# VH-VL binders against Radical S-adenosyl methionine domain-containing protein 1, mitochondrial (RSAD1): the designs that were tried, part 9

Target 1, 237 residues: Radical S-adenosyl methionine domain-containing protein 1, mitochondrial (RSAD1), of Bos taurus (Bovine) (a5d7b1r34to270)
Amino acid sequence: APGSQRAALYVHWPYCEKRCSYCNFNKYIPRGVDEAALRRCLVIEAQTLLRLSGVRRVESVFFGGGTPSLASPHTVAAVLEAVAQAAHLPADSEVTLEANPTSASGSRLAAFGAAGVNRLSIGLQSLDDTELQLLGRTHSARDALQTLAEAQRLFPGRVSVDLMLGLPAQQVGPWLRQLQGLLRCCDDHVSLYQLSLERGTTLFTQVQQGALPAPDPELAAEMYQEGRAVLREAGFR

## First folded at step 8 (VH-VL; framework fv_fezakinumab)

Design s18
Fold by ESMFold2-Fast, scan of step 8:
Structure s18 (fold): chain C 237 residues (1-237), chain A 122 residues (1-122), chain B 111 residues (1-111)
Amino acid sequence: as target 1 above (237 residues)
Amino acid sequence: QVQLVQSGAEVKKPGASVKVSCKASGYTFTGYWMHWVRQAPGQGLEWVGWINPKSGGTFYAQKFQGRVTMTRDTSISTAYMELSRLRSDDTAVYYCARWGYSYGFTNAFDIWGRGTLVTVSS
Amino acid sequence: QAVLTQPPSVSGAPGQRVTISCTGSSSNIGAGYNVHWYQQLPGTAPKLLIYGNSNRPSGVPDRFSGSKSGTSASLAITGLQAEDEADYYCQSYDSSLSGWVFGGGTQLTVL
C-alpha cells in the first residue's frame, strides 16, 4: 500500500539520570556509559528499520523513553541525519524531544534545536515543590518554569508540558489552581497523566509503610474530568 | 540563484544601536536557519547567534546576551540583527549566513551575505 | 580569542601539498562535533569549502580534502595553485559554549 511508504518514527532513549520514585522500568545508569556505542546502535537501528519497511517519507520523529534530554545533542543529530539519508525527512516534519527540566537548560535545548529538534515535550509534572520532591524530581517549580520560558523562546508555539494528577494527598481544588496557573505560561499543549502506583517503586513502598496516604482514584478521576474541561474552555488541545 | 543581500554600511556613535538586514532569495526562506557572524578589521570570524525564520526562535552567543536581538519578516524573506549599546570594539563586518546543506551538525554555513560594515566611533 | 587553534600562516609553491591544522578540545571536536572549512579570498565573504569533516560542496575541486582525528582536524590542499591564496577558517560546535566556534584563521601564501 502507498500509505505504508510514509511513517512516524519513535526513537527510544533507555536511560534516566536517576530512578524515578513512581517509575519501575527506567534504568539508573552509572556515569561513563559509552554513548558513542549507543549512538552507533541507534543509527544502525533507524537505517535498518527504514530499509526493511520501504518507508520513503518520514513525517515525524519522536524521542521518548526514559530521559531523552540526557542524550548528547550529537546523538540526536546522528539519528536524524541517518533518517534523512535513508528517506525523505521534510524540513517541516515534527521532531519532538521529551525533556526533563533537570537536564534541559536553555543552552542544552538550543543544542537540540541545532541537532534538528523542532518541538519539545517538557515533563514538569507539578508546580508544587513538595509534590516534586514526592515524585523524586530534582528540579524546583521555579526551575521548571524557567526552563519552560527558555523553551518557549527557542521553540515558540512548539512546546508542550506534562502535568501529573492523582498524587497522594492531592486535592482537586489546589490541583486545578496549578493547571490554571500553568495555562497562563503555556503556548501549545498540556498533557495530563495520572499517577499509577507500581510495585517496586519508592512511592509504593512509602504507601505500604504508611508514610504516605494511598492516592484516591475517585479524586484522580475528578481531576482528569475537570482538567479536560478547563483545557477545552481555554482552547488547549 | 540563491543569495543573501545585506544592507549598506553604517557609522554609529558609542551607545547607539544598529540594525542590519539580510534579504534572502532563490530558496524557501523558512526552510533554513540564519546565523550571524562578525569579523573585526584584520581579525577572525566570531559567531553571534542564530534565528529560525520559520518559528522566530533565537539563540545568542553569551558575549552578546542582552545586547543583540534577531528577528525576521517572512513576508519579505528578510532577517534582521540589532546590536545595542555599541562600543568601539563592535566595529566589524557583520555577515548573515544560511545554515544548510545537510542535517544537524553536518549542516554548515553554505551561503553567505557579502557583509555589512558597522563602524563605531565618536 | 579564538576557541580553535590554527597556525597563523602557511606557504607553498605551485603544485605542492599544504596542510592546515585545526586543534580543538573535549567540548567541541573532541566531543565528536563535525568540522567545517571556509575559504575567504581578500575582500570577500567566506565561502564553504568542506562540510561535515570531509564532504565537498558542488564546485569545490577534489584537490581540497578534510579529515578529523581525536581533538583535531586538517584541511589538505594538493596541487597548490595561485588562486588558492586566501584565509582559511575551521569551524565546529562547542557544547560548553552552546554555539559555533571558529579557528583564528590561516593565511595561505602561494609563492
Scores: ipSAE 0.516, ipTM 0.780, lowest interface PAE 2.4, mean pLDDT 85

Design s19
Fold by ESMFold2-Fast, scan of step 8:
Structure s19 (fold): chain C 237 residues (1-237), chain A 122 residues (1-122), chain B 111 residues (1-111)
Amino acid sequence: as target 1 above (237 residues)
Amino acid sequence: QVQLVQSGAEVKKPGASVKVSCKASGYTFTGYRMHWVRQAPGQGLEWVGWINPKSGGTFYAQKFQGRVTMTRDTSISTAYMELSRLRSDDTAVYYCARWGYSYGFTNAFDIWGRGTLVTVSS
Amino acid sequence: QAVLTQPPSVSGAPGQRVTISCTGSSSNIGAGYNVHWYQQLPGTAPKLLIYGNSNRPSGVPDRFSGSKSGTSASLAITGLQAEDEADYYCQSYDSSLSGWVFGGGTQLTVL
């Protein structure tokens, strides 16, 4: 229904299952969160912001932050219901959830779909187990590919995969082979992200301590350029 | 031309402290970290800690925390390692070694001093 | 005890190939940290032989090569020479200790 105020809504999930080495999040709560209280707060925030801003139509919703796939599907459903009551949320609106392979079982992904999620962004980051350990990830490449396969089955045409470049000790050739391997398993979209060393992260500290070489910006630029060429050749956006 | 020149051998009694120096030449002293590594007679290498000569910031291996102090004097391009409350098992050759970024995206101890023998005996 | 495991000794004749292993864990080599190798001739300071798993500093012959796989690394010496008789140490960084770690050292004897 036509109102003049239109918006995209970002819903921030502040918790991680494990503090990742590249995350700036300081709100790591691995055991027992009062999610009912958090759900209430998110619902009130969404309703208040929409009413105060005069937004009449929400065209997209994005659940991001730490590890949104750790959230209860009920919390996701409650937020979406609150949005639909405060503004118009069209049935074809894009509702995206960021998922970490360690917390994204097939049954859990299906439950998010039932809650109103219709797109997934999978934080794969790497297909190299050594690189995943460097990033502080607890999943293996095998686990990540299993999660990707289940996500694509449950959300056909609606899955995006995130792959990082510019990691310490990473080389162009091996990384391009990872990307090409991923493209054989990915049906939809691939996003390339360059590692940013931010103060307060484990990786930043390890580079500062001299444990790891600083990432080479020229090498990272080469990876990005070659990666884009590979994506274009394969017909990916 | 790039050199690390260390102070001479020391003989100390248990409970004393020792201060070893490492004078750098042939490069920008403040551009590289200085590490300290020791080697007991007939034994392997053991890392002690590092100092950033530019900031004076330090980091020590847990085993030496509370007993070791690393300092530097940028006016004479010299790093120091002081070890206190010496025991006979602190007897070792103490090396300083330069750490920096090398072409090829690697961090390694590329230049070493010749070592300073510290003997702790009654 | 040394954090990285090396054989205490290896031996070979001139012209032969020897390989020295360096075994770590998930907190060091397995976590993606680089492996460096040092050569120590009797009575001298260690000298950098290989850095960043497989790179040679200027002046190191191509007879010396390094490799890394999983939680382990290897130093290979081909065309063995009498002057290669020395102690060899691997080195990496350990995230659980927040510090640099060395192997126990391998004494190479050339017949």
Scores: ipSAE 0.000, ipTM 0.402, lowest interface PAE 19.5, mean pLDDT 81

Design s3
Fold by ESMFold2-Fast, scan of step 8:
Structure s3 (fold): chain C 237 residues (1-237), chain A 122 residues (1-122), chain B 111 residues (1-111)
Amino acid sequence: as target 1 above (237 residues)
Amino acid sequence: QVQLVQSGAEVKKPGASVKVSCKASGYTFTGYYMHWVRQAPGQGLEWVGWINPKSGGTYYAQKFEGRVTMTRDTSISTAYMELSRLRSDDTAVYYCARWGYSYGFTNAFDIWGRGTLVTVSS
Amino acid sequence: QAVLTQPPSVSGAPGQRVTISCTGSSSNIGAGYNVHWYQQLPGTAPKLLIYGNSNRPSGVPDRFSGSKSGTSASLAITGLQAEDEADYYCQSYDSSLSGWVFGGGTQLTVL
């Protein structure tokens, strides 16, 4: 807003490595992407937003959207430089990047850290390989846990894991066992995301055609409530 | 008081190995990465690699990969750098330096050891 | 060879201002990576002087300042004193090398 002097900045990365079954048609796939042109657009957009909004201090930066870990670290660095030039970005600001396990090698994660990223959100989504296939993920549960271990080495105490609930045919008991298993191998932060069926996705179409059962809102609510209880009991936020 | 105390000077023959230690005090040893940087006599600074004392994970500059090994002992808050197959041009002062990688840190090498002179000569 | 380019020496008289340049490329400073500066007094370890382009650690006087623009960074020292005579190194990260890089160093002589 024009009266605000402080802000949190969300930087949207529009590309996915692969079209996920729950991704909508407005997300771009990276065929023939000119990243230099996109970088220039993101830099100009950040500068313009900060000047038009009257923001003088940026408290935090979040790189989200499709798969920000597909972006070159150069693009991330350029955006952060643009923010620092247009407003004050304190040394202790949180700079978070959402990462997909398939595009988050140790070398790449280290490069994001050098670019200014100081927190990671790893899009694990599930520890069940069948559920990962349903979501259109290209990684296995084993590969995702390997990436999580590397992320924890590079960003100790600064890695969150995203876990989905409310998938078609998903049951409370097996899902809670996934969550409990994950808590044995991750830091203080686990984020629970309920699947949202959006028009135009392959998953939405399969549910509409009866190929997959519709998610049960009451089971999803039960998963969320029991998941939060498990997190609370284990000392997670 | 935060400090890094390094082991004493070493004299080695070509082909030998040297192991330099860096003992940390005054802070949580596992809360910061430890880097190693060297400086040949009268020359500039050259980065060797880092170790994460919490995990034991390491990353080395390409030039040293295959010859350098970094380890740590959390029970005595000490990091080690071992360089093998020593050459005369490995003669340098080797520094350990503390690095805060994540939120709330400088992202710079904020505390340095006093250095360990390693001389490689026949 | 140093990846970041610094002049090998600079000089000034007491009370004067000097600037030390640090020139990089598109893979390091030009990519937006932060620049840090270290002061090395004769016979001592390097000491952090400036971090994150322009920030001073506690105990560093405000006559030392840093800036960054494009592919280059600068360290400015105002009100030169004899005790500033030292080697100064810039540092950044290089994405093509996947590692930390230093400038060749600049020897400051106070006349």
Scores: ipSAE 0.005, ipTM 0.483, lowest interface PAE 14.4, mean pLDDT 81

Design s36
Fold by ESMFold2-Fast, scan of step 8:
Structure s36 (fold): chain C 237 residues (1-237), chain A 122 residues (1-122), chain B 111 residues (1-111)
Amino acid sequence: as target 1 above (237 residues)
Amino acid sequence: QVQLVQSGAEVKKPGASVKVSCKASGYTFTGYYMHWVRQAPGQGLEWVGWINPKSGGTFYAQKFQGRVTMTRDTSISTAYMELSRLRSDDTAVYYCARWGYSWGFTNAFDIWGRGTLVTVSS
Amino acid sequence: QAVLTQPPSVSGAPGQRVTISCTGSSSNIGAGYNVHWYQQLPGTAPKLLIYGNSNRPSGVPDRFSGSKSGTSASLAITGLQAEDEADYYCQSYDSSLSGWVFGGGTQLTVL
């Protein structure tokens, strides 16, 4: 059938700069990671999976997982070249990289563009410093906005921003004010994600022990509904 | 339809500054980066830097850092490159070129201006 | 000195095939960065000929093709014509320089 050998490829970067309080399966980066060895493994894995699956056309590539912006642009370039050697990667394919606000300078973002990345997904998560600390993020709201501005300079119209809702003790009004503030700084796309507590995380343990209140599903649903309305009114998807 | 029209030839003395313009037409000026590339007489191409016309953000090759300044005027869809403290070895044709950052493996300089000859002589 | 190495000249007769090499290193082509090719006719600005290793813009005949392997890339021209006489430049990105790099250029002479 037409299109039967098409695929979207997810490339998993297994390391974080710091173990996020809500991340369960990502590895913390020790000092002295041998990135050349990791690069070889990712290249071999991508080519092997494409060969074994019989995929002949890759319509999109997504670099996600821990903190892909910590990867060398060299590694991203090598993986994309490996994909292009194993299958057809059209010139207009969407190649997205998840970026952490504190680990991606303007020169690094430009180098990712030169490597073949054409879209960025910026994991802001919150514009409230207290909420960022709760999530175990190392960046401040100011740092996040600076990274967003730099990303928008380098990838105009191709930057999406992730914003979390449903955090412990989070209230609808203050969260909507965060969203409205973000929309003044965003050009294209905002993704709203509800916090999910996973067993084995620091955040899950703190909630289970009563150190933090449990997220309220009803407030989360209200945030999502009202947030979607705000996005529609502003012309965002 | 898509065009990059550059300013005319310049003759400058050592130590002077030169400002070259590049006027874009036939496309959305703020939708594409503008790169600057030079070529000394009889020699190859050398990348100078880029400007994002939407934000005014710039990035320069290390060799030119401190001597080059790139700016733009969105009201007239024009990019500028100013090179200061000119030396005789700055004699070259200076090109502006459009960079389509928009999809995957392209990222090539797809549209070029005709070039501006800058001659540095006493 | 150019970061990418091209032969300074290449020649062929009409109808023949020629190839122009572009040799890089582990910080550019060897790192997986794409190679682009530009054609420069005498007295004119460079024109995009091949992008993303092997893709042709609209209007470029299929006589022109690009390939990439390891630290090197190659431009192949089949069925040589007089109007192909020009300088050809390869281009890539270099991670150690954090910038765009060009080959030294190859002058193609037909005949």
Scores: ipSAE 0.006, ipTM 0.528, lowest interface PAE 12.0, mean pLDDT 82

Design s4
Fold by ESMFold2-Fast, scan of step 8:
Structure s4 (fold): chain C 237 residues (1-237), chain A 122 residues (1-122), chain B 111 residues (1-111)
Amino acid sequence: as target 1 above (237 residues)
Amino acid sequence: QVQLVQSGAEVKKPGASVKVSCKASGYTFTGYYMHWVRQAPGQGLEWVGWINPKSGGTFYAQKFEGRVTMTRDTSISTAYMELSRLRSDDTAVYYCARWGYSYGFTNAFDIWGRGTLVTVSS
Amino acid sequence: QAVLTQPPSVSGAPGQRVTISCTGSSSNIGAGYNVHWYQQLPGTAPKLLIYGNSNRPSGVPDRFSGSKSGTSASLAITGLQAEDEADYYCQSYDSSLSGWVFGGGTQLTVL
């Protein structure tokens, strides 16, 4: 939004528990990573950025990137404290954390809440186990739905679910059935996003070698349009 | 001035329910989480749970889950804690306390109510 | 039962220094969670004294200071005054309990 003294802050977490088949570079947690050092770097970076930018009020904070739910809740807490010390962070500010079902146990989700997180974005991606396998996900659809139910219990009214479209061999009808099924289990918000094939990924290589059909942009566009209509009819935003 | 004004003392029988209120003034009620903490006679402080007055979202300590319900009424800036199936060891002073940014977003409970004594006796 | 361990009582004379310990475990203070301290005068609600291990709220004298190391934290009070007589409680977050935890309280007597 206009005005340099107000901002939304994006905090990038660079590591994944496992490199996803569609990730462009190595984002797994390195062996022996010093999270205390990373935490200090993130704190200093946040303080410096806020000071140099002249931001006096932070309206929202978003922890994204690789798999922020792999971060220690202490690291999240430290960053939020640094933000609050450098600028005004209202208690009703939205503090969102992107979570992978594999790293989002109930106890871990509660710890993020204690650290200052008040909204979750759950990376479900698909309700089809074959599609999850193609994406390199370690969770099953059942496990992801169980995590979603726990997240909704801990953060009622404050959980969004990410669902992908435009996967190789994916068809509009079956995908819409997935979305409709998800809406029976989700009462907050659903975010739809299209798969992008990036050079250097496992998925890109499999498509290039003919092991997987190329995603169809026209079908992806149809999925998005029809999916938005389904969400609108169900009262989702 | 920022204040949290709690309801008066209550005496209950085992098995009954009690509902304690906490009325906020002097700040934006929906801008801060409200926590509940109790203190049994001669004992330390024990955390019960929190409510986000803006969303109505709640989280309860495992010990109280299934027995406690936290609600709020934003039209009168009041939070409520209801504890059911009371036992004699629920006898305590129950405090509401504000949590949020005054000195940092992950900071402590900066403003406390005066406490409500709940006595559970047979 | 208190999750964090504090001595039940400490005492000192006016002008002296006292320290109050708060001992936790790997699931709370040892996990990196911050420690906060509250002062409770007889018959009153607790008041925030120290937040985030070592920070003082506006209005708290610099005679009060906090520190944290490993699984433990300490509150130091220098230049003791009669009005410092109170109960002192530490607080942290516990990941295994998924909630805030308090110490059992320390009664400070100023002779």
Scores: ipSAE 0.000, ipTM 0.446, lowest interface PAE 15.8, mean pLDDT 80

Design s45
Fold by ESMFold2-Fast, scan of step 8:
Structure s45 (fold): chain C 237 residues (1-237), chain A 122 residues (1-122), chain B 111 residues (1-111)
Amino acid sequence: as target 1 above (237 residues)
Amino acid sequence: QVQLVQSGAEVKKPGASVKVSCKASGYTFTGYYMHWVRQAPGQGLEWVGWINPKSGGTFYAQKFQGRVTMTRDTSISTAYMELSRLRSDDTAVYYCARWSYSYGFTNAFDIWGRGTLVTVSS
Amino acid sequence: QAVLTQPPSVSGAPGQRVTISCTGSSSNIGAGYNVHWYQQLPGTAPKLLIYGNSNRPSGVPDRFSGSKSGTSASLAITGLQAEDEADYYCQSYDSSLSGWVFGGGTQLTVL
């Protein structure tokens, strides 16, 4: 119809538990953050964006940015309520939350579900502990897989996993075996992300100083192509 | 017309090496992976490995690791499989087969060469 | 030994229905990997018959159909014809081997 307008809404959570070595975000949760004030700001932001855009129907909501799983479920619920008041949010709309394994306990994940979240995107990044250390991650591969199992119990068929490729010194064969191992544990979707060296990150500095080899963009492209092929063969999208 | 044309039959002695070629035509050679599959006389199909013609990257079945080498020449749209230290149980028809890496494709071996018979005998 | 298990032979009369099974494990078909089927006529290269569990390439008659359930897949051939005499192979991907695997093949005889 001529008067119809639809949209996907992205809600940005600006804080991380710790600054990741590959991440451009230099924001983390300061001591004494007033989450009630942040909640009010996110509610106002969502209402303002919907009002200014003229959107009448919101088909999906994505909570991303730093570490949205650090947010209170009450904050997520408040934002979704504000969206439902400003526009039509259908009951079958996708509501996705990005989760870091270190901050995604079973009780918190269940509370997000109660708040209206119906999909999770888990930032696994790697199944190799050396690679996780290189990325500045605080979780082990074992811890990440434990979180994934709990997420799949609570959100069956609705959990996506993020895996990185193109890390310094990383090779196609070992990475491909890592991906294949991950596919045994996934029940929905795997997203592949190529490492990008951003100025101001720890990884960028280490490469500039010669402490780490520069990532090889041709190997990264090969990993992406091989990874997509493996995912397609397994029936993943 | 899409075609994979393979080199002719070979007879080799144990311990020798053999290099089989597979020339592609009728499609973008670098747009598809090339797999190699063999079949011993009266036996089933056995996967050997693949090469990505765009990058030259390869991956081999563990059984053949250390004995097989896959290469390609993009200027003539030809893939090669070289198997060394031949044994009598390497006697087989060796096939090349096309495989899509792209989202919208079959992800199956959709086009096959006619095969190259390699006989290893004393 | 083949990684995927097929009966070594099946037979049927013209016009009948025949089914060829392909049994895998938790590391291949049971892990959700797609199953493909190939037909090999005597003296020829294999030809893709079914891809992605149940899809037919252009030129394959609708008498051929595929299905997958649990750790197994099945190829069904209805209205059996003499020209269907061939070897049939299933194929999947195996995560523990990090590679493609085939069934041992089934020889179809049309009586």
Scores: ipSAE 0.000, ipTM 0.422, lowest interface PAE 17.3, mean pLDDT 81

Design s5
Fold by ESMFold2-Fast, scan of step 8:
Structure s5 (fold): chain C 237 residues (1-237), chain A 122 residues (1-122), chain B 111 residues (1-111)
Amino acid sequence: as target 1 above (237 residues)
Amino acid sequence: QVQLVQSGAEVKKPGASVKVSCKASGYTFTGYYMHWVRQAPGQGLEWVGWINPKSGGTFYADKFQGRVTMTRDTSISTAYMELSRLRSDDTAVYYCARWGYSYGFTNAFDIWGRGTLVTVSS
Amino acid sequence: QAVLTQPPSVSGAPGQRVTISCTGSSSNIGAGYNVHWYQQLPGTAPKLLIYGNSNRPSGVPDRFSGSKSGTSASLAITGLQAEDEADYYCQSYDSSLSGWVFGGGTQLTVL
C-alpha cells in the first residue's frame, strides 16, 4: 500500500567460536561475552532501526554475521519479540538463522525453532577436510553432514546449505563432485558463493605472504556456471 | 633478464649493525615481495622476513623482531635488510629472494640474489 | 632447529631413483600449505626446483618430481646424474609461526 514501508531485517551476530580464515568483521569469544548486555543492545538496535526507518512491515528476519548458532535461543526470541512490537511481523514470515555445523548443535537447533526460527542456513562451505582446514573450520565434513541431517529432521523442507567455490588451488572436477554429493543429502536449497579475499582476514594474509596461491577468478566463474547447471539439472532452484 | 644484485661481503664486530642491499632489475620492482633468507656456514636455510616494495610494509620472523629492519628505495629498485646488535651466530650468507603474491605466479622464491656473506668476529 | 624434517643425507648410483622426504605438522604441510623445493649447488644460491607441490619451472628436467600427502612431502629424482649432487631444501608456510619455514636440508651424493 502507499505509505507502507516493507523490509527484510538483518540481525548481525558479531561473534565466532573461532575467527575463521575468511571472516573480516567477526570477533572471537574465547574470553566469554555478556550475552544479556548484547541481547539488550540487539533489541535496542532493532527497535531504533525500525523507528528511524519508518518500517511498518518486516517480511523476513535473517540472523547472520559471525556464528549466530552460538547465540542463546532467548536472545533470538527477544529480538523477534522486539520486532513484533515495533512493526508488523506476519506469522508466516521467514525467520532464518545461520548455523555452524558442529556435532553439539542439535539440541540448540530445536531450541531456536521454539524461539521462532523457521528456516536454517547451514554454513557447510566444503565437503573436503583439507579445504575445511584451510578455511579454519573446526568441524569435519562428517560433522557437517551430521548437523545437516539433524537440521533436516527438525526443519523439514526448510534447510539450505552454503557451499563455497574459488578456494585457493581448488579444481573444477573435484568441486563438482562435492556439489553432486551434497545434492544427495540436502533438501533442495543450495547457495553457491565465491570466496572473496578481503583485507583483515587470515586467508588474505596467507595469500599475501605466499603461503597460498590467489584464487583464479576465471576458474571460479567456470565453477559457478557449471555448478548452476548441475543444480538446474537436479531440480534445485 | 630478471636479476637481483646484492652488496659485497661485510666483516663486523659483535654489537655492530650491518645493512645489506639487493638491487632488482628486469622486472617491475613493486610487483613482487622481497624476502630475506640466511644460511650460516655449513647450515640450512632460515627465513628472516619480507618487505612489500609497493607499500613498504614488512613482516619479520619472531627470532629477528627488534633487531632487523627492512626498507626499500623504489627510485633505484633496491631493498635493504639491516641487522643490529650482531652476535657471532649471525655469521651467515644473507640472500634476498623474489616472491609473487597472485595467481599465475609461482608463489615460491623464484629468483634469488647470489648472497652477501656477513662475518661477525672479534 | 628446523621446523620441517628432512634426512641429512641420501645417496644413489647413476641412473637410479632417490626420494627425499619432508615431514611437517598440522600447522604447515598438514594444514594444506604448498611445498616448494630448492636445489643448492656448492657455492651457489638456492634455485627453485619444484613449486606448488609438483610443478616444474622452465628448464627443470622431468626427472625431478614432487608430491604431497598428509603432513609430508617428497621430492623424487629419477635417472640420477653426477650433476644432481647438491643440497635439497623443502619449504612451506607455518600458520603457528605466521611465516615461512624450511627443512634442514638433504645432501645428495651420487656414487
Scores: ipSAE 0.000, ipTM 0.402, lowest interface PAE 20.2, mean pLDDT 80

